# Designs tried in a protein design chat: miniprotein binders against GCN5-related N-acetyltransferase 10, chloroplastic (GNAT10). Part 3

Target 1, 215 residues: GCN5-related N-acetyltransferase 10, chloroplastic (GNAT10), of Arabidopsis thaliana (Mouse-ear cress) (q9c7g6)
Amino acid sequence: CASTESLTSLTQNNAAEIELKYLVSQHGWDVRRLNRDDEDEIRRVSLVQAEAFHIPLALFDDFFFMFFQAEVLSALLYKLKNSPPDRYACLVAEQTSETETLSSSSVVGVVDVTAQTESSVLRYFPGVEEYLYVSGLAVSKSQRRKKMASTLLKACDVLCYLWGFKLLALRAYEDDAAARNLYSNAGYSVVETDPLWTSTWIGRKRRVLMSKRFS

## First folded at step 21 (miniprotein; from v5 with D28E)

Design e1
Fold by ESMFold2, look of step 22:
Structure e1 (fold): chain B 215 residues (1-215), chain A 86 residues (1-86)
Amino acid sequence: as target 1 above (215 residues)
Amino acid sequence: DPEARALAWEALRLLSEGEFWEALEKLEEAIKINPENAQAYLRYGLVLMMKGRHDEAVRAFERAVEVAPTDPLAKYALEIAKELKE
């Protein structure tokens, strides 16, 4: 049985340990923060992101993929360098090791979480000063892709609690039923559809703002 | 120009997270404020190539080469984009 001081110390130490170790472990996936001192991991994360978002070309795809990945890496480095540790996190998912001799796994999923104050979101939530924005959800193709994504989203919930925020927000394309179902199952609800842009970009899709509130 | 730099960084973030249409808008704004930023034209052309807008990408890469005539990336990207257009 734990004393009052032991319980208070455990909860505070547990939060600090979560920042250094796994935030969520479920469904065979471990989610933790990216190790900003590990150059190989940073490059691996940028590869996961680039693979997830790259739109392949029929020819010369290797060049444009390399070009795109270099830009993705630049963005990741910028965020790591210029963000306080309690206002930005790159969360990474790796498969849980099942043996002692193979106690490590490669990163295969990522998501960004960023503290924001944009009026385009806050206008719908009177009394809320800041929220955590979830973006860049990138998971490798696998038979367990949905489970990996849901575990990453649960880790966003954990960060929301640990950082003292009451609101998570994200955007999904309005016609992406798979993504919207994933977020709805994770407890997000639709707030509003972004306005149709006035630019001349034919084929532009509108996004839906979704949110999840905590107590 | 701080405004153009802020737009360029926002565009890079959007691009890196797969928000390509939004990135294009920010890049257009950044280019209008600072039309001599070769990197902005390169990123604009990259996104246009991925969206299948080859003719527009060629024009963006041409502007990148005009602004930075010795940039090997700009020259190679333009060369490849012209071949894909044909």
Scores: ipSAE 0.784, ipTM 0.936, lowest interface PAE 0.7, mean pLDDT 83
Fold by ESMFold2, fold request of step 24:
Structure e1 (fold): chain B 215 residues (1-215), chain A 86 residues (1-86)
Amino acid sequence: as target 1 above (215 residues)
Amino acid sequence: DPEARALAWEALRLLSEGEFWEALEKLEEAIKINPENAQAYLRYGLVLMMKGRHDEAVRAFERAVEVAPTDPLAKYALEIAKELKE
């Protein structure tokens, strides 16, 4: 977790400077905002996201992976161009280095944080009008992937404080014990499971809404 | 068609974050409002392929080719999906 002195120092920086400085450094992982002026980093992030979420096919996987990565890149570019800087952040994780290089090849984890007002969440939190939604948590396979993910989630806490929000929310598949344990250890608690009637798709897994409130 | 465009963006965001079932729901809504959007059919087919729903993906890619008959991505995706179905 970040100290009070660390959080105070972060709040003194302007938005552009905060984008380039590490928000959290723990367990050998450094987390910062994606540098939107670095085209190589943007492409590396889209690759990390595509690798994490792509469901491989036995044949022709190269084509569908390229297709999927192109869509992931398009979404990332749209978010970076069209989101106010205090309402969206793409957070990136990289291995701690003494030189602290910003090489795009060092990014191995990503998470999105977006200000939202969806009623599917707000109905459970009377008096809350906006929250930060955590989504797209993508970590490359690593012996320390749980610690990388927890460090990314701690950076979400830091942004919640810096942007003045009181509520973080996310969804995880109900049968994904590893993800639910990760989020529970990060201070999230279960709010509700998605209703079965929300989809006609056979094989769809239900998700749980989880939240973390700050007072 | 601003409603269809908003749904298409929501679908793209969901897709990019690995929320595939939710993306399919938004794409279905977008297609119902604007059935002439080839890219919506392409994204729909892509997600269906990743979920192993090959027959449904072929149908989605067929619609993409119908609405954009010169789109090389739509043609190639349909060709591949048909081969994987067999």
Scores: ipSAE 0.755, ipTM 0.923, lowest interface PAE 0.8, mean pLDDT 83
Fold by ESMFold2, look of step 23:
Structure e1 (fold): chain B 215 residues (1-215), chain A 86 residues (1-86)
Amino acid sequence: as target 1 above (215 residues)
Amino acid sequence: DPEARALAWEALRLLSEGEFWEALEKLEEAIKINPENAQAYLRYGLVLMMKGRHDEAVRAFERAVEVAPTDPLAKYALEIAKELKE
């Protein structure tokens, strides 16, 4: 015999809890949205992203690393400036803290979540008009990478729910067994593998489209 | 042009996410639409450097200098790429 007001009150209380600073706190990791007003955090995030992909040249070529990092920062700034707040998020992972005096960078993991309507994905999901795309998962070395990454992916699930989407999608390289196992354990399933004929570069690896549905 | 602008930003997004091969394809499409875009050649060369394809990167940076002879970034990128090639 619950009233309409009682149901509305319950949902508002649950929504308020979900709107806490941290979207997910698990395994000693806190995941939240990047603070768009914190210039230092934006730069730290761009460094985490750049370091994930530029290791072979860092020791002998400061110019090209700086060039790459500048492009990564530019992409991040563009997304932050030009995306509605319920259609893009940069999620950051940091250690669950008992102290507030640490000045070293606490951000050690990142993932992007973007609302998309690309036909390359939607053609496999009749009746779905848009989805959330997960990309740019980057975690620092020498940490508990698998648990951090899984916590970041759980935060993507939370955001999918909060924004009212029913489909999450991502791509992983076909031969990256560790990434595919991570996503499979997070509830993603393979939808389609890139055809071999789409490769035009020697050494290019095919990707697999993976998805997670909420219905 | 909106199509060329969309391709340029998609390429930037892809390279920032480590999707280097996909970024190269988008940059090739952007260059076909606007062959006078120095920034597209610079990004193309950058991604080729990330993949260790130094000879191809030098050629991309040479095209960037040809299109934008006064661009200091194109000049510096070409100089450094030539040094790393050797």
Scores: ipSAE 0.711, ipTM 0.917, lowest interface PAE 0.7, mean pLDDT 81
Fold by OpenDDE base, fold request of step 24:
Structure e1 (fold): chain B 215 residues (1-215), chain A 86 residues (1-86)
Amino acid sequence: as target 1 above (215 residues)
Amino acid sequence: DPEARALAWEALRLLSEGEFWEALEKLEEAIKINPENAQAYLRYGLVLMMKGRHDEAVRAFERAVEVAPTDPLAKYALEIAKELKE
């Protein structure tokens, strides 16, 4: 009769220790939680996300990019401050270095993981009360290797296990075949596609809800 | 308004995740509930700029300036958006 007490103590003390431990080391990439106390790392993460998600329009100048980056940073800071550490994680990918001196500038990939209870997702999963939502997957332009994104997604699997979740979900644009293939290769399957009639916006892209369930 | 704040936050989350169309919808809802929210108009304008909707972005920034005439960001965003439209 191994006492139930040993599992609970591992969860609380592990939260702080988990933040700096690599969740995954694969394909020359190490993935860990973002250091919440490292402002430079937080800024680096926001930059990586901003650079990944900005649409390079000819008319999108440096000001609007900086404004967008500031909003991304604001969102990240809010999530870090207001989310319980067991319900939100920003995961960062770094190149596996033989030298322990990883600088904050070594962050080249990002993904967000958030615990959610959205009925729009849960309706497809009877008996699931909550899931981890994967979002904000960003890979630095210099390091756009499918392997990094796959490693980030693998770290989400590890975190899902560690937090005791049974379901990962994400949304991808229907027309983003590269993203959809990445997620499919990571073990995600299509659950739903956004209905055509939901948008008044001309040119709106449909999203595809994808999920990965663990037994 | 708590609902408008929740929508504005959700929009901020969505935009930070690259879900710009969804962010626009949340911002529209937020603006409808609270038409005096300069920040919602600023974000709305920003996302419109990112979608190449410059005319609509200018209108959003104009509204942001009307709501917050002392906000330097609103003024500057409007100025730049006008310059990029011409």
Scores: ipSAE 0.817, ipTM 0.943, lowest interface PAE 0.6, mean pLDDT 88
Fold by OpenDDE base, fold request of step 24:
Structure e1 (fold): chain B 215 residues (1-215), chain A 86 residues (1-86)
Amino acid sequence: as target 1 above (215 residues)
Amino acid sequence: DPEARALAWEALRLLSEGEFWEALEKLEEAIKINPENAQAYLRYGLVLMMKGRHDEAVRAFERAVEVAPTDPLAKYALEIAKELKE
């Protein structure tokens, strides 16, 4: 009689092994789900995101960077805690190495994928009840290779297939030609641009809703 | 307030995704609903700093200190924001 304890440990180990399985291995990058039980990996992800979204202003103090990183970490922890595992994934990119020693420091790219039912998006897609929203695409400053971001986006396609979704959507800033070109090359098309009249903020950037549909 | 909490969460999500303009709008809405939320003012000030809006950030941190006079983070954020403005 194999003890019930050995089956629970095997199912937990299998769940952890499934989370560590690469969704994509291309262009010298491996993409997998973030390990929810690895606190150091979660901190590394928050750092990669904070560094990527941080606008180096001459007056941006290390304190405000650390404060921003802490808020990014808080958001990540909240998403991990409050989202079902089949409705949210943080995907991490690491360099394909022959060495099995995955350190948290190996994470050099991140993307978030969230299942959504936002009517403002769904109105453009009759007969679609839900979609995967792609957000938080971050690439480490040391590894700003277009191939890594493309590999992260390819992993979103794989996850979309595995979860049975037919639609990916994302938002990009209208003035971010580099991001828009990356998404266009990944097979995303423009659906809508934010209206000009919506903001009281001087210098507000418009977003462009982009989508990729699967048959 | 459940609505203010939802807005504060959405603002935090947007902030973590680098959507700072959208985060500012959600924080403004949250502050309007609950003007006694120090955390909303702190996040508002942080995003303003990231946008280079130092004068507005100082005002946000001043409000955070008024709402939460015992919060060391609010006091320190205000101090640093004032030093970076000079």
Scores: ipSAE 0.812, ipTM 0.942, lowest interface PAE 0.6, mean pLDDT 88
Fold by ESMFold2, fold request of step 24:
Structure e1 (fold): chain B 215 residues (1-215), chain A 86 residues (1-86)
Amino acid sequence: as target 1 above (215 residues)
Amino acid sequence: DPEARALAWEALRLLSEGEFWEALEKLEEAIKINPENAQAYLRYGLVLMMKGRHDEAVRAFERAVEVAPTDPLAKYALEIAKELKE
């Protein structure tokens, strides 16, 4: 004797569970979307991003780290404000916990996924009108950094499927063997290397375009 | 100028994702279009600091102070960058 209210509640709970559910849970890592209503989480994410990309400097660099973090936060807020929810996501990773209560301070990895239509990518994929671009992979130092990163990348696959895209793309520096191995193990293949004509800075590193197709 | 605004956003996005060399390119283009934008010089200097290019960062912050002499951020960034250089 199931009531109509129980069917309505199940539908509403499934929608809420899907929105709040982890996209992937693997290797002790849980990945979900950033909670855009949680200011503390947004600031924590900007700190994770800033720490991941910051190069350690000598004493007296706290100002430039704070300056950098403020710019990272500005970019994150801009993307959250100006992107439709099915065309941009900030994915966050946290350790799997036996407790159900987690604070925003538990986030230790992030990656951005953005719908794009840039010709520099699409020229290699006839018939594809848009793709999801993976960028800003940032993981805190951890004994399990590679497992955290691979779980974040699996969540990108899930999002690609859920949003109905057939193509994921990213760029990695040519000489970053660890990143290229990570992406290759995640199913990405090299498509093209940056043109030689773009080396205007001494010491600038070339990037490779990598992609992963579905169906 | 829509071209300058697009370059500024692309530069901010790139630096926030750790793509520092690409951000420097976009900032150079933005500065060519609008050499009176103190924020572009500040970001240029910031990225140069992230790459350990302290001398070049000081010069970028000097331009930021020249363009916006009352901006406390530009003055403070220049002072700290000079201290880190030595």
Scores: ipSAE 0.732, ipTM 0.921, lowest interface PAE 0.7, mean pLDDT 82

Design e1
Fold by OpenDDE base, look of step 23:
Structure e1 (fold): chain B 215 residues (1-215), chain A 86 residues (1-86)
Amino acid sequence: as target 1 above (215 residues)
Amino acid sequence: DPEARALAWEALRLLSEGEFWEALEKLEEAIKINPENAQAYLRYGLVLMMKGRHDEAVRAFERAVEVAPTDPLAKYALEIAKELKE
């Protein structure tokens, strides 16, 4: 009689193994799902995200940065806890280690993938009921390599396929030519640009909705 | 208020995605629905600080302190925001 405890441990280990399975391994980067049970990895992800959106320090006190990081962490924990595992994933990029020493997984890149049903996006895609929204693409300042961001986006394609979605969507700032080119090279096309009236707010940047459709 | 709570969580999601303007809009709506939400004022003040809107951030943190006078974070945020306004 194999004890029920051994089956629950195997299912938890299998779930953990599935979360740790690389979706993509290319260009010296491995991309997997964030381990939900690794608090240190979750904290590291929140730091990478907070640093990526950090406005230059001249106007932002260290206290407010720590506060922002705490809010990013709270949001991540909320998404991980309250989203179904097939409708949300945080994907993390780490450097491919040749040595079996699973040294402290230095998360150096992050992207969020969320299943959405927003009519504002779906209106452009007749017959699509749901899409994956790609957001929160963050790359550590120390490791800003174009190849890592491209590998993260490729992992979103793999996840889209695995979950049976036909559409990826994202928003980029209109003035961010580097991001727009990255997404274009990843196979995204412009769908819509934010209306000009959205720029009436001082400092509000226009965004461009971009999408990648699979047959 | 459940609606104001939902908006405050949506704003937090948007912040984690770098969507600061949309986060402000959600927080403004949350504050209109429930003007006694200290957390919404704290987040609103934080985003205003990130946008260089220090005067408005001070007002947001003042309201957070009024709603939650025992919250040390609200008090400290207000103090730092005042120092950065000068």
Scores: ipSAE 0.466, ipTM 0.802, lowest interface PAE 1.5, mean pLDDT 83
Fold by ESMFold2, look of step 21:
Parts: structure tokens; sequence; C-alpha cells
Structure e1 (fold): chain B 215 residues (1-215), chain A 86 residues (1-86)
């Protein structure tokens, strides 16, 4: 089969080696792929994911949080087991250190990147057959939250280049000005806003589709 | 049922990424295709609990117990949800 240099580069770097290299280092943050061979890191990443998306703790029971965390872990394990190395990555952020570590003790931010072909996105991009979807951006509370998030987004750009995609896409809540500013500063532009009447759920917030193109 | 399985996976993925409303939509479709899937009702109830929709969550867990009466997770989730609803 014929392959390009960028495809050959991805296939020559197996998933474990790709997961161990830092993709981006800036503003005191190092971003790399999750180490799929490190069971402790996988569990800690699932906790970071679960904590980032939980409901306010005032009335939330420990059982349901643990139930949610178990589901998050199951999804992460499924994606790691069943995804080709150039179609899914869980990116993790940790503070820059003097020594590289395979420990997940310093992991405080994560984002998922997945190759997709959903028509709800592709209908806005004639000639594009696949794109990378950015989802699950979760960063811990810190004075440097925005810089950590921007570094994670830059790592998504690097994967887009390495995997040979021309389009990154994500969705943000329409009323989340901080998130929309973060994505806009990272080079994403609004493509379309969900209509007000598309959900049957009371309290559902509208989302905007945002995208970033590469030559 | 491959369509129901695909919807259930999509729902789990969305749930794990904090996209709860979208997960609920996929779970509703999965349940319509296969109303005997206890795991779908459990996940539906879980997301509703996370959104503070306790009344609706109890109803979802009741359905989970009805379709899988020997599932200890379904029974336990229902009992806890009823207590938190009060």
Amino acid sequence: as target 1 above (215 residues)
Amino acid sequence: DPEARALAWEALRLLSEGEFWEALEKLEEAIKINPENAQAYLRYGLVLMMKGRHDEAVRAFERAVEVAPTDPLAKYALEIAKELKE
C-alpha cells in the first residue's frame, strides 16, 4: 500500500511511543498522550475527567459519583482498546519538570481528540470527508487554567498535523464566554449555532459549532 | 441489535466527556429500539441524577429494576435515588 511521509511517521511511531513523547511544552505545561500501559495513570485520568464534569457537590451522593467515575473509566478503556493510534488520543497536561515522569501524579488537565465523519459537521465543509473532533476539555482549578487549556489545544493542532487532517472541530456552550474566547484565541471560528427549539430537555443550553482549518 | 448497541456506546462516550444532554438523547433512542436494556436505563438515571433531576431519575431506575429485577446495581441505585429525592 502507498503511504505519505506523515502517515508513515504515524505508523512508525507505535501508540505507546507516541503516548510517551511530549507534543507541546509551553507556559510551564507539558502535554503528551496518555500512557496506555500505565494502569494507575488511566485510573487517575478517569478521575480528572469525572471531577471536571460532576454536578455541584451540595446534594450529590458518593455512590453516584463513583458510578459516574466507573462509567468514565469504562469509556476510556474502550477507546484505548478499540481505537487505531491515529484516530483517537487522550491528551494529558502536567507541570513542566526537570525530569520526565511516566507517573500520573501531576496530571491536571485532559482533552480527547477523535477522528469523526458526522454529517452534522461535514455539511458545512464541502469536500472534507473526515475531521478531528475535540471534546472533554477538563482542567483543574488553578491560577494557570487558561494557559493549561491553550497548551492542550495547541497539542490538538500538532495531532491534526501529524495525522494528516485539515479540520479541527468542537462545540462550546453559546453562553460560555470564557470558553468561546479561549477557542477563538486558539484560532477557532464559529460555524453555526444550534436552533433554540432542537432540544426536548428543559434547561439545555445551546451549543455553537466551531472549527479551525489547516492548509 | 446493532443500532441500539451503537447508540449505547455513543451515549457512554458522550456521558464520559460531560456532554450530558446529548447523552440523554442517545439513550432515549437506544431505549426506544431496545426497551429491555437495563444498562441504558441505569445510565439514563445516572445522568438525570447528575443534573439534579431526581424525580425523572427515580422513574428511570424503576424501569431498570423492572427489566432486570435480579440486578443488584439497579436495585441499589433506585433505593439511593429515592432517598435523595426526598
Scores: ipSAE 0.713, ipTM 0.918, lowest interface PAE 0.7, mean pLDDT 81
Fold by OpenDDE base, look of step 21:
Structure e1 (fold): chain B 215 residues (1-215), chain A 86 residues (1-86)
Amino acid sequence: as target 1 above (215 residues)
Amino acid sequence: DPEARALAWEALRLLSEGEFWEALEKLEEAIKINPENAQAYLRYGLVLMMKGRHDEAVRAFERAVEVAPTDPLAKYALEIAKELKE
């Protein structure tokens, strides 16, 4: 009788190894899941996200940037803690090291993937019960290469396959032609544009719902 | 209130994803349901600052201080927002 303890330790080690396994390695970028037990990596991810979201740096005091980063970190920690491992992943991109010795994983890109059941999306896809929502795509300012963002999106495709989902969806701002072109090149198509009349906010930008379906 | 908590979480999610306009809407809904939610006012003020709406942010932080007069974050946010408005 092999002890139940040995099977649980093997399953935990296998789960940890699966979490750190590269989903994609291409264009000099490796993409894997965020290590949930690495607080420093989680903090690094929150920084990359906070820096990537267009805060007019000229109007942002260091205090408000730190406050924003703390909220991004809080959100990330909450998602990691409260989401099943097969329903949420934070994916991180790092540079492919040719040398095994550089232990310092420099996270330079991030994307969130969340399983969702929103009727506002599902209404366009009869017979689909759930989809993966791609959000929070962030690329470090020092590494703003289209190839890294494309590699992150390719890792979302791999994760969609591994989890047995048939649909990826995301939202882009209508005026963000660069993002829309990136997603289009990744195989996403426009499904819907936010109606003009829904916003009470003067200056609100419209979003475009985009999707990628797998057969 | 479970609904106010759900809205506050959704606003935080949206904020962390750079969806600031959508975060503002969720925060407004959360504040309407629970006008004594200091955290909602703090996040609302933060997003307003990120949008360059300093006057509105000051009002949000003032309300956060009224609701939570012992919260050092609310007081400090209000102070800095006033300094950046001048």
Scores: ipSAE 0.807, ipTM 0.942, lowest interface PAE 0.6, mean pLDDT 88
Fold by OpenDDE base, look of step 22:
Structure e1 (fold): chain B 215 residues (1-215), chain A 86 residues (1-86)
Amino acid sequence: as target 1 above (215 residues)
Amino acid sequence: DPEARALAWEALRLLSEGEFWEALEKLEEAIKINPENAQAYLRYGLVLMMKGRHDEAVRAFERAVEVAPTDPLAKYALEIAKELKE
């Protein structure tokens, strides 16, 4: 258990030191903010996200994968550049090294956290002006362990507390029972399911809005 | 256009988050506002490819090439999309 005392010390130290401190260390995973000054880490994050969200390679040309990865990278760079540091974070998971050898911290999981004021969400939460939106949860194929995703979500809870937010929200596909169960186990509850009539797209999947409120 | 820029950003955000259906909707809105936006067609085609909608992707890339005939990315995307359709 990282002591509550360690979290209070994080609020007083220099912004640069805060970014590299682990928000959560559990289940053999350490979760921190992405280093905005590390281009290689940013590229690694974009790759992990691209690999997680792309449809299996059998139907997707290497060119389109590279194009998609470039768009993911562009989006990440834009978010990092244009979002206040207290309103956006990319969180990265790495394996807890037993050996102090700094060398091989490979980002293997990612989640985005963004401060939002979307009325479609806020209408369900009277007296809440803003919430943290959890998105882009990506886990490396080599490390698809439920524990890492749960650790990433726990880091979102910590960040929610540190930034003074009372509400986390996310969307999951209705048919993605694995994701829904993960979020439910993380303390999220269903708020709303997308209306059936909102999609003009044949084959569009409905999403479920899920939330976690803190008292 | 500030609105078109906002939609383009939202589409890119959604794309990066794996929210491809929502990205398509935002790209459609962006294209409707600015039918001369090659980048919107490129992203639209990309997401369509990711959804296995190769025929629709080809049409999107054709529009990207029409709007930006000197863009090598648009031309190459169209070429590869045609090859993957066959």
Scores: ipSAE 0.799, ipTM 0.939, lowest interface PAE 0.6, mean pLDDT 87

